# VHH binders against q9y6x5: the designs that were tried, part 145

Target 1, 379 residues: q9y6x5
Amino acid sequence: LPPKLLLVSFDGFRADYLKNYEFPHLQNFIKEGVLVEHVKNVFITKTFPNHYSIVTGLYEESHGIVANSMYDAVTKKHFSDSNDKDPFWWNEAVPIWVTNQLQENRSSAAAMWPGTDVPIHDTISSYFMNYNSSVSFEERLNNITMWLNNSNPPVTFATLYWEEPDASGHKYGPEDKENMSRVLKKIDDLIGDLVQRLKMLGLWENLNVIITSDHGMTQCSQDRLINLDSCIDHSYYTLIDLSPVAAILPKINRTEVYNKLKNCSPHMNVYLKEDIPNRFYYQHNDRIQPIILVADEGWTIVLNESSQKLGDHGYDNSLPSMHPFLAAHGPAFHKGYKHSTINIVDIYPMMCHILGLKPHPNNGTFGHTKCLLVDQWCI
Below, E stands for the ipSAE of ESMFold2; O stands for the ipSAE of OpenDDE; V2 stands for 0.75 times the mean of E and O plus 0.25 times the DockQ between their complexes.

## First folded at step 7 (VHH)

Design w30 (framework vhh_7uia_1; at its last look DockQ between E and O 0.82; V2 from the best seeds 0.00; counts 0 for: pae E 9.6 > 2)
Fold by ESMFold2, look of step 8:
Structure w30 (fold): chain B 379 residues (1-379), chain A 123 residues (1-123)
Amino acid sequence: as target 1 above (379 residues)
Amino acid sequence: QLQLVETGGGLVKPGGSLRLSCVVSGFTFSSYAMAWVRQAPGKELEWVSSISGSGGSTYYEDSVKGRFTISTDNAKNTLYLQMSSLKPEDTAVYYCARTEYKYSGEWTPFDLWGQGTQVTVSS
C-alpha cells in the first residue's frame, strides 16, 4: 500500500502562539507525534513565496515566486493575488504534487494550497478546488478526505490550506490577546475536527499528517509608518510591491533613485539588488527588482500616512516573529518528540522521503529532519 | 438578476435590538464572502462585519464586537446582521455587499452592493 501524506497549512500561525495560548487539540496531536518549535522560513516572509518553498524545497530566487506582487521585465507580465493563474510564474520549479502524480498509480489532491489550481509544467493537481476564500474549512476537509478514500489512482499526497490566523492577525495584531484568543480557539477546534474526521474515516493510524504554516505575524502601529511620498516623487519609479518589502523599479537613473531613498528612514534598509544580504538568498532572479526597501519589524511603508493593518509579515526571516511551527503525526513520525528548529526548505526532501519520491534539486537538507522519522537513525 | 436586497431597518430605542436581512439572487452564495457596510449621516462608508458564504469565518469592526452578529442561511440565500445594545452612533444606512478575501491578508473591494436599509437609534 503506498504511503499517504496530508500537508496542512494554517496561514500566519506564529510559532510562539503555541506557548502563549491554549491548544488542547493541537497539543494532543503533538503529544502523539512530533513538534518542530521554530521553522525558519524564507525571505520575503510572504504567503505565496513560502507556500511554494514548502512544496519545492527552494529559496524564492530559485522557484521564482519572489513576492505576492511581481513584475517580469522580460515578458512585461504582472502577478498579484487576483492575477496568479498564469503558469509562467510557477514554472521555474516543480512542486511535489506534480512529481507525485507523475508516478505510476498515484494521484494528488488539493484544497486551495497556493498554486494547486494552476497547470504547472502542463500538470495540474489531479483533484483540486479553485481558490475561493468563502469555502468553509469543513467543505475543504470533506473534499480532501473523500479524495483520499475514493480515488483511482489513489491520492497519496494531499494539501489543505486555511486563511487563519493570518486574516485575523492582520486585522487585530498578534498582541490583541482577547481577539487572538478567540481566533486561535476556533483554529484549535478546526484541528480537533480534522483529527476526529480522520479517525472516523479510518485514516488516522495510516495517514501521515503535517500541520504547519508559512510565516508568523508582528504588531504594527500608526506610530510606526514610513512615508515613502515624503522621500521620493512617484514619477521616478514604478512600485511593484509596497510593504514591508517594497520593490522599486526606477524610471530614471537607478543611482539617483537609490540616493533619494537611502536616508528616508532609520527604520528601513535600502538595498540595491547586488547589495541584498547573502543570508536572504534573495538576489538571483529577474523578478527581484533593482531596489528593495526592507522595513524594520513592526514598521509599515506607506505612500501617505494611512494604514489599516494592525499586524503584518514579510520582514527579515531571522526575526522570531516571522517563524511558524511544524507538527506531524503518522506512521512515518516518532511519538512525543520535540525538535527545536528546521529550515522551511527542509520540509520538501522530508516529504519526498516519506512518499518514496526522488526530490528535484533543492535547498533543503534531509539530515535536518531525520530525527523526526521512525525509519532514520537520529545522530 | 444579480441582486442584493436589504430589509429589516427601522427606528429603535438605545439599548434595543434589530435584525437586518439581505436576500441574494443571481449568484452562488457559498462562493463569496458577504459584508455589512454602513454610512452615518455626513460620514464616509464604514465596514461593519464580514462572513464567508458558508458561514465559517466572521469578522467585526471593533466598535460593534460583542453587540452585532453576522450570519448566513444558505438555504434561503440570506445574509443577516443581528444588532443588539444599539447606540445612537449606530444610526446609519446599512448596505449588504459582496467581497472576497485575498491571500495577501486583505479583503477585496466590494464588487456588488445592495440599495441599503435605514437604521435609526433614537429616544
Scores: ipSAE 0.007, ipTM 0.380, lowest interface PAE 9.6, mean pLDDT 90
Fold by OpenDDE, look of step 8:
Structure w30 (fold): chain B 379 residues (1-379), chain A 123 residues (1-123)
Amino acid sequence: as target 1 above (379 residues)
Amino acid sequence: QLQLVETGGGLVKPGGSLRLSCVVSGFTFSSYAMAWVRQAPGKELEWVSSISGSGGSTYYEDSVKGRFTISTDNAKNTLYLQMSSLKPEDTAVYYCARTEYKYSGEWTPFDLWGQGTQVTVSS
């Protein structure tokens, strides 16, 4: 039988939560598997880009999902939460569930992972749930495990997505120990439910399970705001994305817009597209706008000096507060092994290896994950 | 017909309690997240609380945490807000509305709101 893999994402699970809070179920999961303490995600550190990077092994400039909000100047199309189902946005890459499904005697399943309800390269997951934040984790888990257990062709790759602790992180801020403790306990309980369900169905011993996240969360404040209206008239540009990385489409001369913004705040870096630092791998795509603003950690770019979030993400991907973790369990993984760090794009070639899939060209390095795998030499 | 109808508002003394209800019609209640929003005189709309359709997740603004409880009865298609230890600053028109959490990290209200119910806390 072909190997099976379940990829689980808890959105916005900052890596250091594992050090600052108790996770009995997750710790047990880790004890019997592996842990990568820090995963360096892609810039920008947002939900759509990073989830697509996990399943493609590509940086944003390569897979084309460069933000949660995008604009294409040629087609005049917009991408957003309310408009994310056009294959136009996703077709610049091939996600792993498509690759998997194109194999004989294999199918893929997805519970609300970004992009899984879209036909990509004319292929949509054999089983999927449309995104609905009101659907419980239990229902998502039930569907995923049913598909893993009873499908023909068999589901060999499945994804499961959950919105916490991201939603709560935004609301309370990551430094709210009381509220975040409650939220994270609930997350741990859900992990317990996941493990229990897999054991009940007899899947636990043979299923590879990866639990990870797309990004962390940093503390924001009303005292750390960057008001663009103080620097430039709104009529001079179109805002494609706002905070903490703003994408600016000038309506007047780009240089003039740049000059008005470059000294707007000491807590914000302003880049022309061609001057975006190479380390971000965020330059070579037409969907990246002519001017990018990057706020410092914990600072919020606003219009009219208003913000309601106490936590946010999307900042420099070198910041520890932006980093998620990765834990895994199953026959492909060692037991009781901890690793310090990998890149988020490294997950793709690892998953391909586990599933016996030929990976598409990607930015990941398989060598970075060899120490996690029982069939590889640790470098 | 899509409709939200709030009830339960009234006049109460400080420290008192009220229970607001919102009856939903025209759609499957459990398929949508619901929220309570309030507007005090001369102030902007303020989010108070949200609950997922399944009831598994609840959220509160800091000013009402520990005093207010949001809940649902799917069999009755009704959203509730139990308010205790009421304060004068809780005086407002309270609205129920559909809402959704999205990948962008935002709670977005739908285009369906109730007429509101007046809550007045005064000695």
Scores: ipSAE 0.395, ipTM 0.746, lowest interface PAE 1.2, mean pLDDT 94
Fold by ESMFold2-Fast, scan of step 7:
Structure w30 (fold): chain B 379 residues (1-379), chain A 123 residues (1-123)
Amino acid sequence: as target 1 above (379 residues)
Amino acid sequence: QLQLVETGGGLVKPGGSLRLSCVVSGFTFSSYAMAWVRQAPGKELEWVSSISGSGGSTYYEDSVKGRFTISTDNAKNTLYLQMSSLKPEDTAVYYCARTEYKYSGEWTPFDLWGQGTQVTVSS
């Protein structure tokens, strides 16, 4: 039988939640599998960019999904989560489900992973669900398991996306112990349901399962706002993305816009595109705007208004609060192994290895994940 | 036609209970998130609670947590708000509204509203 892999994302699952809350089902999963305590995500630490980095192994400047809101000056196209289905935005990389379908005569299945309802290089996931937040985890799981058991060619790569704890993290903030405790307990119960469903259907022993996330979450406050309207008049620029990384397209001379912004707040860094720190790997793409503003952790950039967000992400990827974790179980993985840190781009070449696929050129390093795998030497 | 109809409001004493109902027609409400939003006399609209149409997740404003419970009956296309331990501060017109959660972490603006039902908490 060909190797099979199910990749599960719980959006916004900050790594240190594992230490601050009890997860009996997840801990049972980890006990018989592997845990990576921190996954260093890509900058910017946002949903669309990091979900695409997981499945391509590329930095955002290389795969082209550089933010949740984007603008292309040549074509005049706009990207947002209400306008995310144009293949133009996704065609700078080849995600693993496309590789799986094209290199091997195998099928892919997707329950709402970002990009899976878009034809990329003229290839869409063999089975997929259009994004709808009101579809239950149970319905997503039912479809995925049906496709894993009843497809020809066989489904060998499947993805499952869930919006929590990101939705609650934004609404209540990660330091709201009452609300976060409630949502994290529900997630742990969903993990228990997932394992039980796979066991009942005879999938558990032969399926590799990865549970991960795209980013973490940090606490925001009405006392930590940067009012961009106090820095610069809206007539001088077009705003492409706002917070916590603002993407500025100047309507006047770039240097004049930069000079109005550069000393406006001690709680943000203002970069001309060529001055963006090399460690971000966030420079070499035309979708990255001429001026980028990066707010300090917990600070929100606003336009003469109060923010309703009590939690946010998108901040510097060196911040532990922005890091998710990775847990995995299955025939490819050791049992009871714990690893400290990998890069989020390392997940792609590991998954290619498990599935027997030749990876496209990528920014990941297979050596970083070899200690997780039974068929590899760990030194 | 797309329609939300609220019922169940009325006059109650402090510490009392009420159950509000919102009957949905003209769309598959399990494909949307639903919300309860209230407006007290002379005040702005205040979000109270939200639920996914399939009942996957529930959310509450801090002042109502532990006192209010949002639920759905998908077979009846009906949204409920069970209110307990009512306070004079809960006096408001309660509206049923439709929304969606997006990948970006944002809720869409409410695009369909009911007519509202009056809740009055007084002696």
Scores: ipSAE 0.384, ipTM 0.709, lowest interface PAE 2.2, mean pLDDT 91
ESMFold2 (binder alone), look of step 8: mean pLDDT 80; pTM 0.824
ESMFold2-Fast, scan of step 10: ipSAE 0.000; ipTM 0.264

Design w31 (framework vhh_7uia_1)
Fold by ESMFold2-Fast, scan of step 7:
Formats: C-alpha cells, sequence, structure tokens
Structure w31 (fold): chain B 379 residues (1-379), chain A 124 residues (1-124)
C-alpha cells in the first residue's frame, strides 16, 4: 500500500524559539524522529510565497506567488489575501497535491494550506476546507484525520496549516517573552493533541509527519520607521506591496522614481528589477515590479503613519531570524537525527521521494535531505 | 447490521485483573482502527488505548501503559483489553469504539460507532 504523509505548518515559527522556550511535546516528537535546526526560506520571506515554495520546490520567480500582494502588468490582475482564488496566480507551478492526484489513483486532503482551495491546472485537492481563520485547530485536525482514515482512493498526502505563532509574533514581537511563552506553550499543546489523535486512530507508526513553518519573525519598533511619503509623492507611482519589501509600479519614467527613492533612508535598499541581487532568485517574473525596496531587519516601511506591528517578516532570507525549522517522524525518517540546515525548496523533492512520485523540475536538491531518510545513503 | 458489544466488566479489588471483550459485527473488522475509551463517574470521556487495523500497532494513555494490553482476534471479530494491576482510579464505564467517518456526516468525531459500554469498578 502507498506511503502516507501529513505536512503541518505553524506560520511564523522562528527556529530560535526551539532553543529559548520549552517544547516537551515537540521534543518527544523529535526524539523518535529528525530535526533540521534551520530551513533557509525563499525571498521574500512571507506566508504565501514560502508555503507555495514548500509544495513546489521552486523559487518565487519560478512558481509565480512572489508576494502576499501582487500585480500582473500583462493581464492587469491584482492578487491579495482577499482575492487569491483566481487559478491564474497559482498556475505557474504544479504543487505536490496535484502531482499526487494525477500520477496515480490517490487522493489529497487539505486543512487551510495556501492554494489548496483553488483549482490548479484544473485539479483541486480531493478533500479541502475553504480558508477561514475562525476554524479551530481541533476542527482542522478532525477533518484531516477523518480523510486520512476513510478515503477511496486513499488519501496519501495531507496538509494542515495553523496561523500561530505568526499572529501573536506580529502583535507582541518575538522579544516579548511573557506573551510568546504563553503562545508557544499553546502550540506545543496542539502538537501533543496532534500526536495523541494519530495514536488514538492507529495512524501514528505508519504515517510520515512533517512539522515545519514558512518563516521566522523579527522585532520591530516605532523608532524604526521609513516614511515613503517623505521621499516621493504618491502621484508618481502605484504601490503594489508595502513592508518590509515595497513593490513600486512607476506612473512616470522609472529612472525618475528610482532617483527620488534611492536616498530615502539609510535603512532601505532600492533596486531596479534588473539590479536585484542574484542570491534572492527574485527577478525573472512579470509579477515582480520595476522597483523593489528592501528594508533592513526590524525596519517598517510606512505611508505617513505609525505601524502597530511589534514583529514582522519578509526581510532578507539570509537572516537567521527569518528561518523556520523542520521536524519529522515516521517510517521514512531516521530516529534521533539532527541536521543543521536545508533550503526550503529541498522539502518538495524529499516529499516526492517519500510518496513515490516523480517530481516536476524544481530548484531543490534531493542530496541535501538524504541524511534524514532511512532508505538513503547520505555520505 | 453494525454492532459493537462489550463484555467482561465487573467488580474487582485493587491489584486485580479483568479482560474486556468487544465482539464486532456488520463490517470488515481488520480494515478499521479500534479503541477503548472510558468515562469515570462525573468526568469526561478519556481515551485508553487504540489498535490499528492494518499494522497491528498499539497505543496507550500514559496512566495505563504497562498495565493494560490491547489486542485483536480477527477470526473471532473480537477486540480485547487485558487490564492488570487495577487501581480505584480505573473505575469507569469502558466503551469499544471504531474510528470511521462518513464525509456527509457533518461530524468530525474520531470515533463514529460505539458499544453500549461495560462497567468496571475497582474497590476494596
Amino acid sequence: as target 1 above (379 residues)
Amino acid sequence: QLQLVETGGGLVKPGGSLRLSCVVSGFTFSSYAMAWVRQAPGKELEWVSSISGSGGSTYYEDSVKGRFTISTDNAKNTLYLQMSSLKPEDTAVYYCARAEYKYDSGEWSPFDYWGQGTQVTVSS
């Protein structure tokens, strides 16, 4: 019978939280599984881009979800979290649940993972929940475990997404130990609930489970604001995305807009699209705007207003504060193994291997994850 | 007709042993995960133990681990719970449960079919 995999994301779970807070349930999970201490995510270090990179193995310029807010100059379409259901935005890549359903007679299930409530290449997850932040973790878990246990054809790939600790990271900032301790304890308890539910249903020893995240979190402050309105009038450009990476569509000559912005703040880099650093892999897509502004870690770009965010993400992906972790347990994984670092795009080819799927061309390197797997020689 | 019928409960002294049985009919027994769930007087339902239908893997609540053993006899369509070193805290109604869902149910409970329960009382 085909192997099964459950992929779980806790949004905004910074890797360093594992060393600064206690996670008894997660530590028990890791003791009999594997831990990757840092996952180097893709730039821009935001939710929609990185969640799609996990399931496609592609950089953002290749899969087309280049930000949480996007504009396509060719079609004149706009994308946001309130307007994300158009397949146009998602069709530049083939996510693993689509491959799972099309290569063999298998089903996929999804509880709120970005993109799973959208038909991509005319294929939607076999079982899914329309995104609704008000639905509890317990309800999402109940649906996923029901579908894993009672589907025909069998569910072999399932995803589960949870908004914390990202929401609280934004509200309190990652340096608020009192509030973050409370939030992270709740996350650890949810991991305990997940394991207990899988054991209750007799699924635990035969299911591969990956727990990961899309990005980290860094501390912000009212003392670290970049006011764009002090440098350029809004009549010169259309703002596609604001902070900490601003996407600027000029209404006048691009060079004139660039010249008004380039000296706006010592805490912001201003790039013409062609000059974006190659290491970001953030250039070759029509949805990447002609001018990109990148704030330094902890700085917030604003339009003549205060920011209420005490934490944020989206910053340079070389920053350890932007890195999540990956933990995994199941028949495919070694027990008690720790690995230092992988790239977030490496998760996709590893998952394809576990499920016996032929991966679509991708930017991941299977060799980077070999040491995690029992059926591979890693030296 | 689908039925789960528990037997084997009773009164036992602390340190004693009991074996609970659940006879199943109306479905392919080995295709489903099976569980024992208990409810002590005035308390919520507590999961005790599960066994997988496919892999024969067994799982236990921490308070019963090492004292209770879950097993199946597929030829008899019977689920067992062997209980040893019983404590007053083990006093409860014990239910046999099947882990099956129906997509159209609108309910997301992990246990969709339950037996009537069997009373276990541990007292001096």
Scores: ipSAE 0.000, ipTM 0.391, lowest interface PAE 13.3, mean pLDDT 88

Design w32 (framework vhh_7uia_1)
Fold by ESMFold2-Fast, scan of step 7:
Structure w32 (fold): chain B 379 residues (1-379), chain A 124 residues (1-124)
Amino acid sequence: as target 1 above (379 residues)
Amino acid sequence: QLQLVETGGGLVKPGGSLRLSCVVSGFTFSSYAMAWVRQAPGKELEWVSSISGSGGSTYYEDSVKGRFTISTDNAKNTLYLQMSSLKPEDTAVYYCARAEYTYESGTWEPFDYWGQGTQVTVSS
């Protein structure tokens, strides 16, 4: 009955990969759909923050998932992979699956998208899988397609998350052509499997499908380390998050901690919270710590030890290496249209339009995505 | 200073068992995901298994599922890998690793600190 949308994320899929590697299945998808070459994500360019921005249309300071590691001074709670299921962290925004379920008696389905196994404003995705990285793409796809075809109320919004190429990007670095070629070919094959499954089930012609990602990846090196222990003694602060954006909670005078950090390395910027650049939209939330350190692209902040990571993200969102892409296909989208850039917060109001939902107030601009849609005028 | 110290490696025959241990210090163990990563002679690093800081979620590479079990003892700040039904293909140096701050939505990379490694040799 109502329009249907499947939102797919391949974590850490840098936009430049499309130009440096061959993707026959993805290119066939794009030929009959639309491509946005760069998506400007939100700062910080990390997985949890950007996945929540896609489904809320909000900057991190507004939706409250401001990092992958967080501390709330008022409640004294901490957020990490072991404490990511507390609704407290997610309740500063309303994600699209919640809006979808509360309007017109519709269902949502989720295979591993961050936040979908958490009740948010007392609403959890109608169908979901508890996060488990060992579950195959095939099993996630089987569940999503079953729920899209066999649910009452009907599933109109579905999400599917896959950990690659982020895991391999960290392990090998984005400049390792041999290993990245193998990984990216596997992803292209998974896209082929996705399209084939939807065609076999009779879903392909009437389903809107978006394939996107949360961030890119940049090359790191043991020659590009910033040792915090050379700047300041551990007795002066509590470390909430480390790299490449460090979140510092002072135990003593904030100004003294700031002065010890400010000139320690030419390869990081040190900000008092009120001095964080406005363009980051990363200031107006209590979960953002009093001092934030931002490493230059490719530099890693460490505590008197080496780092084995060869790729990372979290850097300045103006960097093209941090940008993902967006491809889409379906009855809502033009065929063979290419667009240069949108903001990641623009995806939410576009998805609400496709589904006929009234969006919650958000930071996205519907006008930025108009040229992608068959029912809209570009000018 | 952060320290990760691995023990428990050795020579074992195919079908045998070993338990690896990793004692950590210098950070709040239960706040970080922990992993085992191996490197076979002449090959690249291969992720083997990971566990969340709470111990509630465990993950395994497909080739070791059903044979290896990862666990933690938070009171002892110790990570374990119980290996059973060992194969010659499991011969590698095994590293204990900490995920930086947190892992990325269930990925176990980047790893920011590693132990020195412990050698496991499966041979008749």
Scores: ipSAE 0.000, ipTM 0.194, lowest interface PAE 15.5, mean pLDDT 88

Design w33 (framework vhh_7uia_1)
Fold by ESMFold2-Fast, scan of step 7:
Formats: structure tokens, C-alpha cells, sequence
Structure w33 (fold): chain B 379 residues (1-379), chain A 124 residues (1-124)
């Protein structure tokens, strides 16, 4: 009789897509569940960092996945596709599937969620799929539902990740109504398939389901480029990450590199690590470089070339274009309730509450999600 | 003046073979990972294959593994996709793409440059 939860992410699903396109299946899900219209994600607004924040309740400086490309100043290790399976990068936090397995003699299941195919603190998700973008949504769903029904100890926490609408958002940009309409219609159909599968298997009435995303998407342009090569010579620094947040490791005096960068473009903010705005919670980690550059919304940092990217993310987390949404349905949730805004780090303590787990120390505030839950008073 | 130009598409029968070529200009080919991405009519973008900038590492989507081979000719700044045992399900527009970092898929490392695509149709 333990409570069960399925956490679903559609990568790059900008919150305002819900207002500009039709989602009949998602609308039916929300009608009998809850909707949070905006989720304020963590900075930087990238895939790996925000997916790990959802399942740890921590800012990036605390959980250690500070970008999709990283360099650790203490160990001198580089994070790349070949190194993404190294537990070193993921061990600064304890994700919810690890806590679920260790506290309650329960199993976890994962279809492609970032980090679930990595042993973290010597614990890997009980059931998981090695990441492969070509695996269909249906195959991921088939595995998750099989594990939810046929596991001992029982699977009480399951995750499901899907790459769209992020890939299409990058290629077409969020302002391409025709292409985005097609992509988002397909996602709505996948949500319909998800609900139908859960109903067919007798899981729907007793399963808590959260549908969310890690970030949004903003329109980019060939007219909005920042050429870093016009600011500083490559001999002065090592580039750890480029756009829209550049991570700069100086090869010479840090102050000299900062002075060459600080007034180079009106569309980019340049910060020494200790001067990064406190509101970003992006300072206290060895993987955050001595200088970061933050491009203004819709601007792309390049190295003496152009960019065909029509959409991107990674920008300031105060921007509504960077915000995803959260929808949920199940015995833990009210029916027909709409909430304006929560922080992405608030999802973790809410999920711990639903599952009866003691959360690890985290940056979320349980009070922010109380109004969503049937067993809580909204204050 | 960065450009990616795909050629080599066409109509083939099931079980047939095609070789796609992508000529790149305006950047150092060996400094970037390169990929083939496809889109069938009315479908989402699907990553097919990637090759590291050094040419030492190749990665494939499971449904094309053993049938497709990605390769580069650095002297010609050309990326190739040799396709064999083609199936109707392989019918799509194939795009040559540049990735900022090496990856086994386009999941974590967005493609920042795309060609205009070349149509591959597998039909009798």
C-alpha cells in the first residue's frame, strides 16, 4: 500500500506554450488535477542542472551539476559525454531515487532521466535504461509501466524523460508557430497515450503523476550575436562553456582577463565569481569558473562565426521565457486547482512528502506547494 | 560564412544503399563533433549518428547500428553517411549538423548549425 509517484519531463516545454497552443489531453489531465502556471527554475537554465535540481531540491552550486559542460578546479577533471557516467560529477547530492531505495526498502525505475544510469553514492536506480535518444516514448512508457506493476520490492518512484520540445525549439525557435504547433500536438498525443496506458493497466487511480519540464526556450537570431573573439584573444583564457553563459578560466591574471571582457558588449554581463548576483545561487562550487559571462535574452555568444540556432536557453532564470510549468494528478493532489508560481527546488520536498520520505537538506520550501496537496492546509 | 551542404539523397528500393555527403566550410572541421539528424514527414527530429572532431569515436542510433557508417575526410572538410540495408522507415530529410561538444546523441549538446537537408526516400 505505499504511495507511488511517476515524474515525467518534456525537455524545453516553455510555460506560455500552454496559452498559445491547444492541448486537449493535457487539459483533461489538468481538469482533474492541478496546474502550476510557472516554475522558476535554477540558474543556469540548462537541461542537466535543472533535471538534477528537480530530484535533489538543490541549487546548482550545491548539487554540483552547474552546466552541461564543466571543469573542476580542484581535481582538474573535465565533464564531457564520455565522462557523464563518472559518479564524481553527481556525488555532491543525493537524488530522490537513492533516498527512496535506502530509506524504505522500495525500488525506483527510470526511463532516461539525467543521472539515473549513474551509480550515485554507490546506488543506481533499481530499474533503468542507459541513455539513448532514439528509444521511442512508447518503449520508455512500456518499461516504466512494466516495472511499476511487476517489481519486488515495489517501485514507488518512477521517472520518464522525453527530449521534445527542446530539440525542435532549438532548430525552429519558439516563434515558429507552424513547426511548434506540430511538435506540441505530438507531445499532447503522447500525454494522451500515457494516461490511456495507465488506465488500461489499472494504475491511474492510485498513482500520483507529475508532468513538468526543466526550462523554456527563447528566440535567437543571426542579428543577436556576441563575438567573444572581438573582446579577447584565445591565448589569455581556456573556454569551459560558451553560450549563453560563458565559463572563462584565465591563463593569465584574472583581473586582466576581466578588464578585457567587462565592457566588450552591451548585451552581455561579465562577472567575477564572487560578484555573481546572489539571486542566481551560482557561486559556491569549484566547477563554477573564475569569470562568467551572461548573455542577454536571445543573444548568442560565438567565436568569430555565425549561429543558425533559432532557439536557446541557459539565460537568466527570472525570464518568463525560461520557465516551465508543472501539472499533476493523483490521490495526493487537489482537483481543478491552479497555482501561479513555485520554485523548481520546491518539487523535491513535495515529492518526498507524497512518498513519505525524509528529505535531505535542500533549498526548497514545502509551504510553497501545500495548496496543491489534499492532506495540507493552504496558508 | 559557415555552411553545411548535404548531397547524395534520392529514391532507393528497400535493401538498397546510398551515401550522403556534407561539405562544410567556415570552421575547422576537426574541432567539432558532427552529426546526422533526420526528420520523417510529420515527425520529430531524430538523431542518427555522430562522429568526434578527431574522427576517433563514432556513435549510432540503435535502429541504424550495423547498417549505417559515419566517416570524415578532413582534407576535403566532408562528412559522410554510408547507408545500407535501407528500410521504408528510413525515409526522411537528412540534415548534417555541427555540435559544440562530443556526444553520443544530440540530447545534452544542442546542434548550432544545420544544412538545408537532403531527401532520402525508400520505396518500391
Amino acid sequence: as target 1 above (379 residues)
Amino acid sequence: QLQLVETGGGLVKPGGSLRLSCVVSGFTFSSYAMAWVRQAPGKELEWVSSISGSGGSTYYEDSVKGRFTISTDNAKNTLYLQMSSLKPEDTAVYYCARAEYRTSSGYWEPFDYWGQGTQVTVSS
Scores: ipSAE 0.006, ipTM 0.478, lowest interface PAE 9.8, mean pLDDT 88

Design w34 (framework vhh_7uia_1)
Fold by ESMFold2-Fast, scan of step 7:
Structure w34 (fold): chain B 379 residues (1-379), chain A 124 residues (1-124)
Amino acid sequence: as target 1 above (379 residues)
Amino acid sequence: QLQLVETGGGLVKPGGSLRLSCVVSGFTFSSYAMAWVRQAPGKELEWVSSISGSGGSTYYEDSVKGRFTISTDNAKNTLYLQMSSLKPEDTAVYYCARAEYKVTSGKWYPFDYWGQGTQVTVSS
């Protein structure tokens, strides 16, 4: 039997939620598996960039999905939305489902994971769903389990993506305990449904399951706004992305735009592209704009308007509020093992090892995850 | 200056039709998902409909499905909401809103810019 892996993402699941709310189903999953308490994600701490880093093991400057909204100065293309099917945006890396299909002649399956409805290097996930937020978790789970059970060649790698708790984190903020408690309880119930479905189908004992997320969430406020219009007139630049990391394309001299922005707010850092801190690994890509503004945690960059969001992400990846967790269960994983921290780029080489795939060159370090695995000696 | 300007509201009888327009300036229109959100007198904001920047995906609140149609004209930087079979319960100020790229069911959609709103009144 070839090894099988199901990778599940709950968007915006901040690691500290595990300590502040009750998750009976997730805790039962962890009891017989492993928990990584904090996953240090890549900068910027946004959905598409981090989901693509999980499946490629690369920093954003290397895989090319550098933001949720992008402009490529060389080709003059704009990344239009989450349903943009242009392979151009995704072709700077080889995600694990492509490697799975090409190296082993096995099938992959996907329910809404970013990039899985796009042909990347002329290879699309064997089974996939076109992105549609209106499709229930139940329907996504039904398709994934059907494909895991009824595919030929066999599905050995499957992904499942869910938009919560990110959507509610934005609407209510992570400090709204009443609303977040309700949302997180529903997620725990979905985890219970997932485990029960896999048990009923006889898949549970032989399937490796990873539950993780792309980023966390921090509390925002109308008292913490940076009005960009008070710094610079819109006629001097094109705005590619706004908050909390603003991507600025100058229409005039870059130095003039930089000088207008540099001292505008004590609550954001203004970087020329070549001055972006090396620790971000966010510099070497044509889709990274000439000037980047980085707001301090909990601050929102606006254009002469109030912000309706009470929670946000995208901030500095050193912030614990931006960190998700990773839990896993299955024949590849130890039982009852707890680990403190890994890098999000480390997930890819670990998954390649579990599936018996040769990883493409990547920024992850297999040694960081070996203690999670039964076939590795952790010294 | 980034602007979203709504027009096309007015008074209409139950069962009637209206088309709302939202003209956008100051950003690349096709790079963002767009939405219509309404607020009835004394009520909370209610998401109505969303459309992807490419125009390929549309989403609707259950109460308006089959009656309202969202569309875009990228050449004119304009978002439309075609409303038919209008009900007194549709009476509200309708706002054009820009989404942070992420396409959800709409109900939990993070919006970063809003228009001034246009009043729609459905009465006999």
Scores: ipSAE 0.000, ipTM 0.183, lowest interface PAE 18.9, mean pLDDT 88

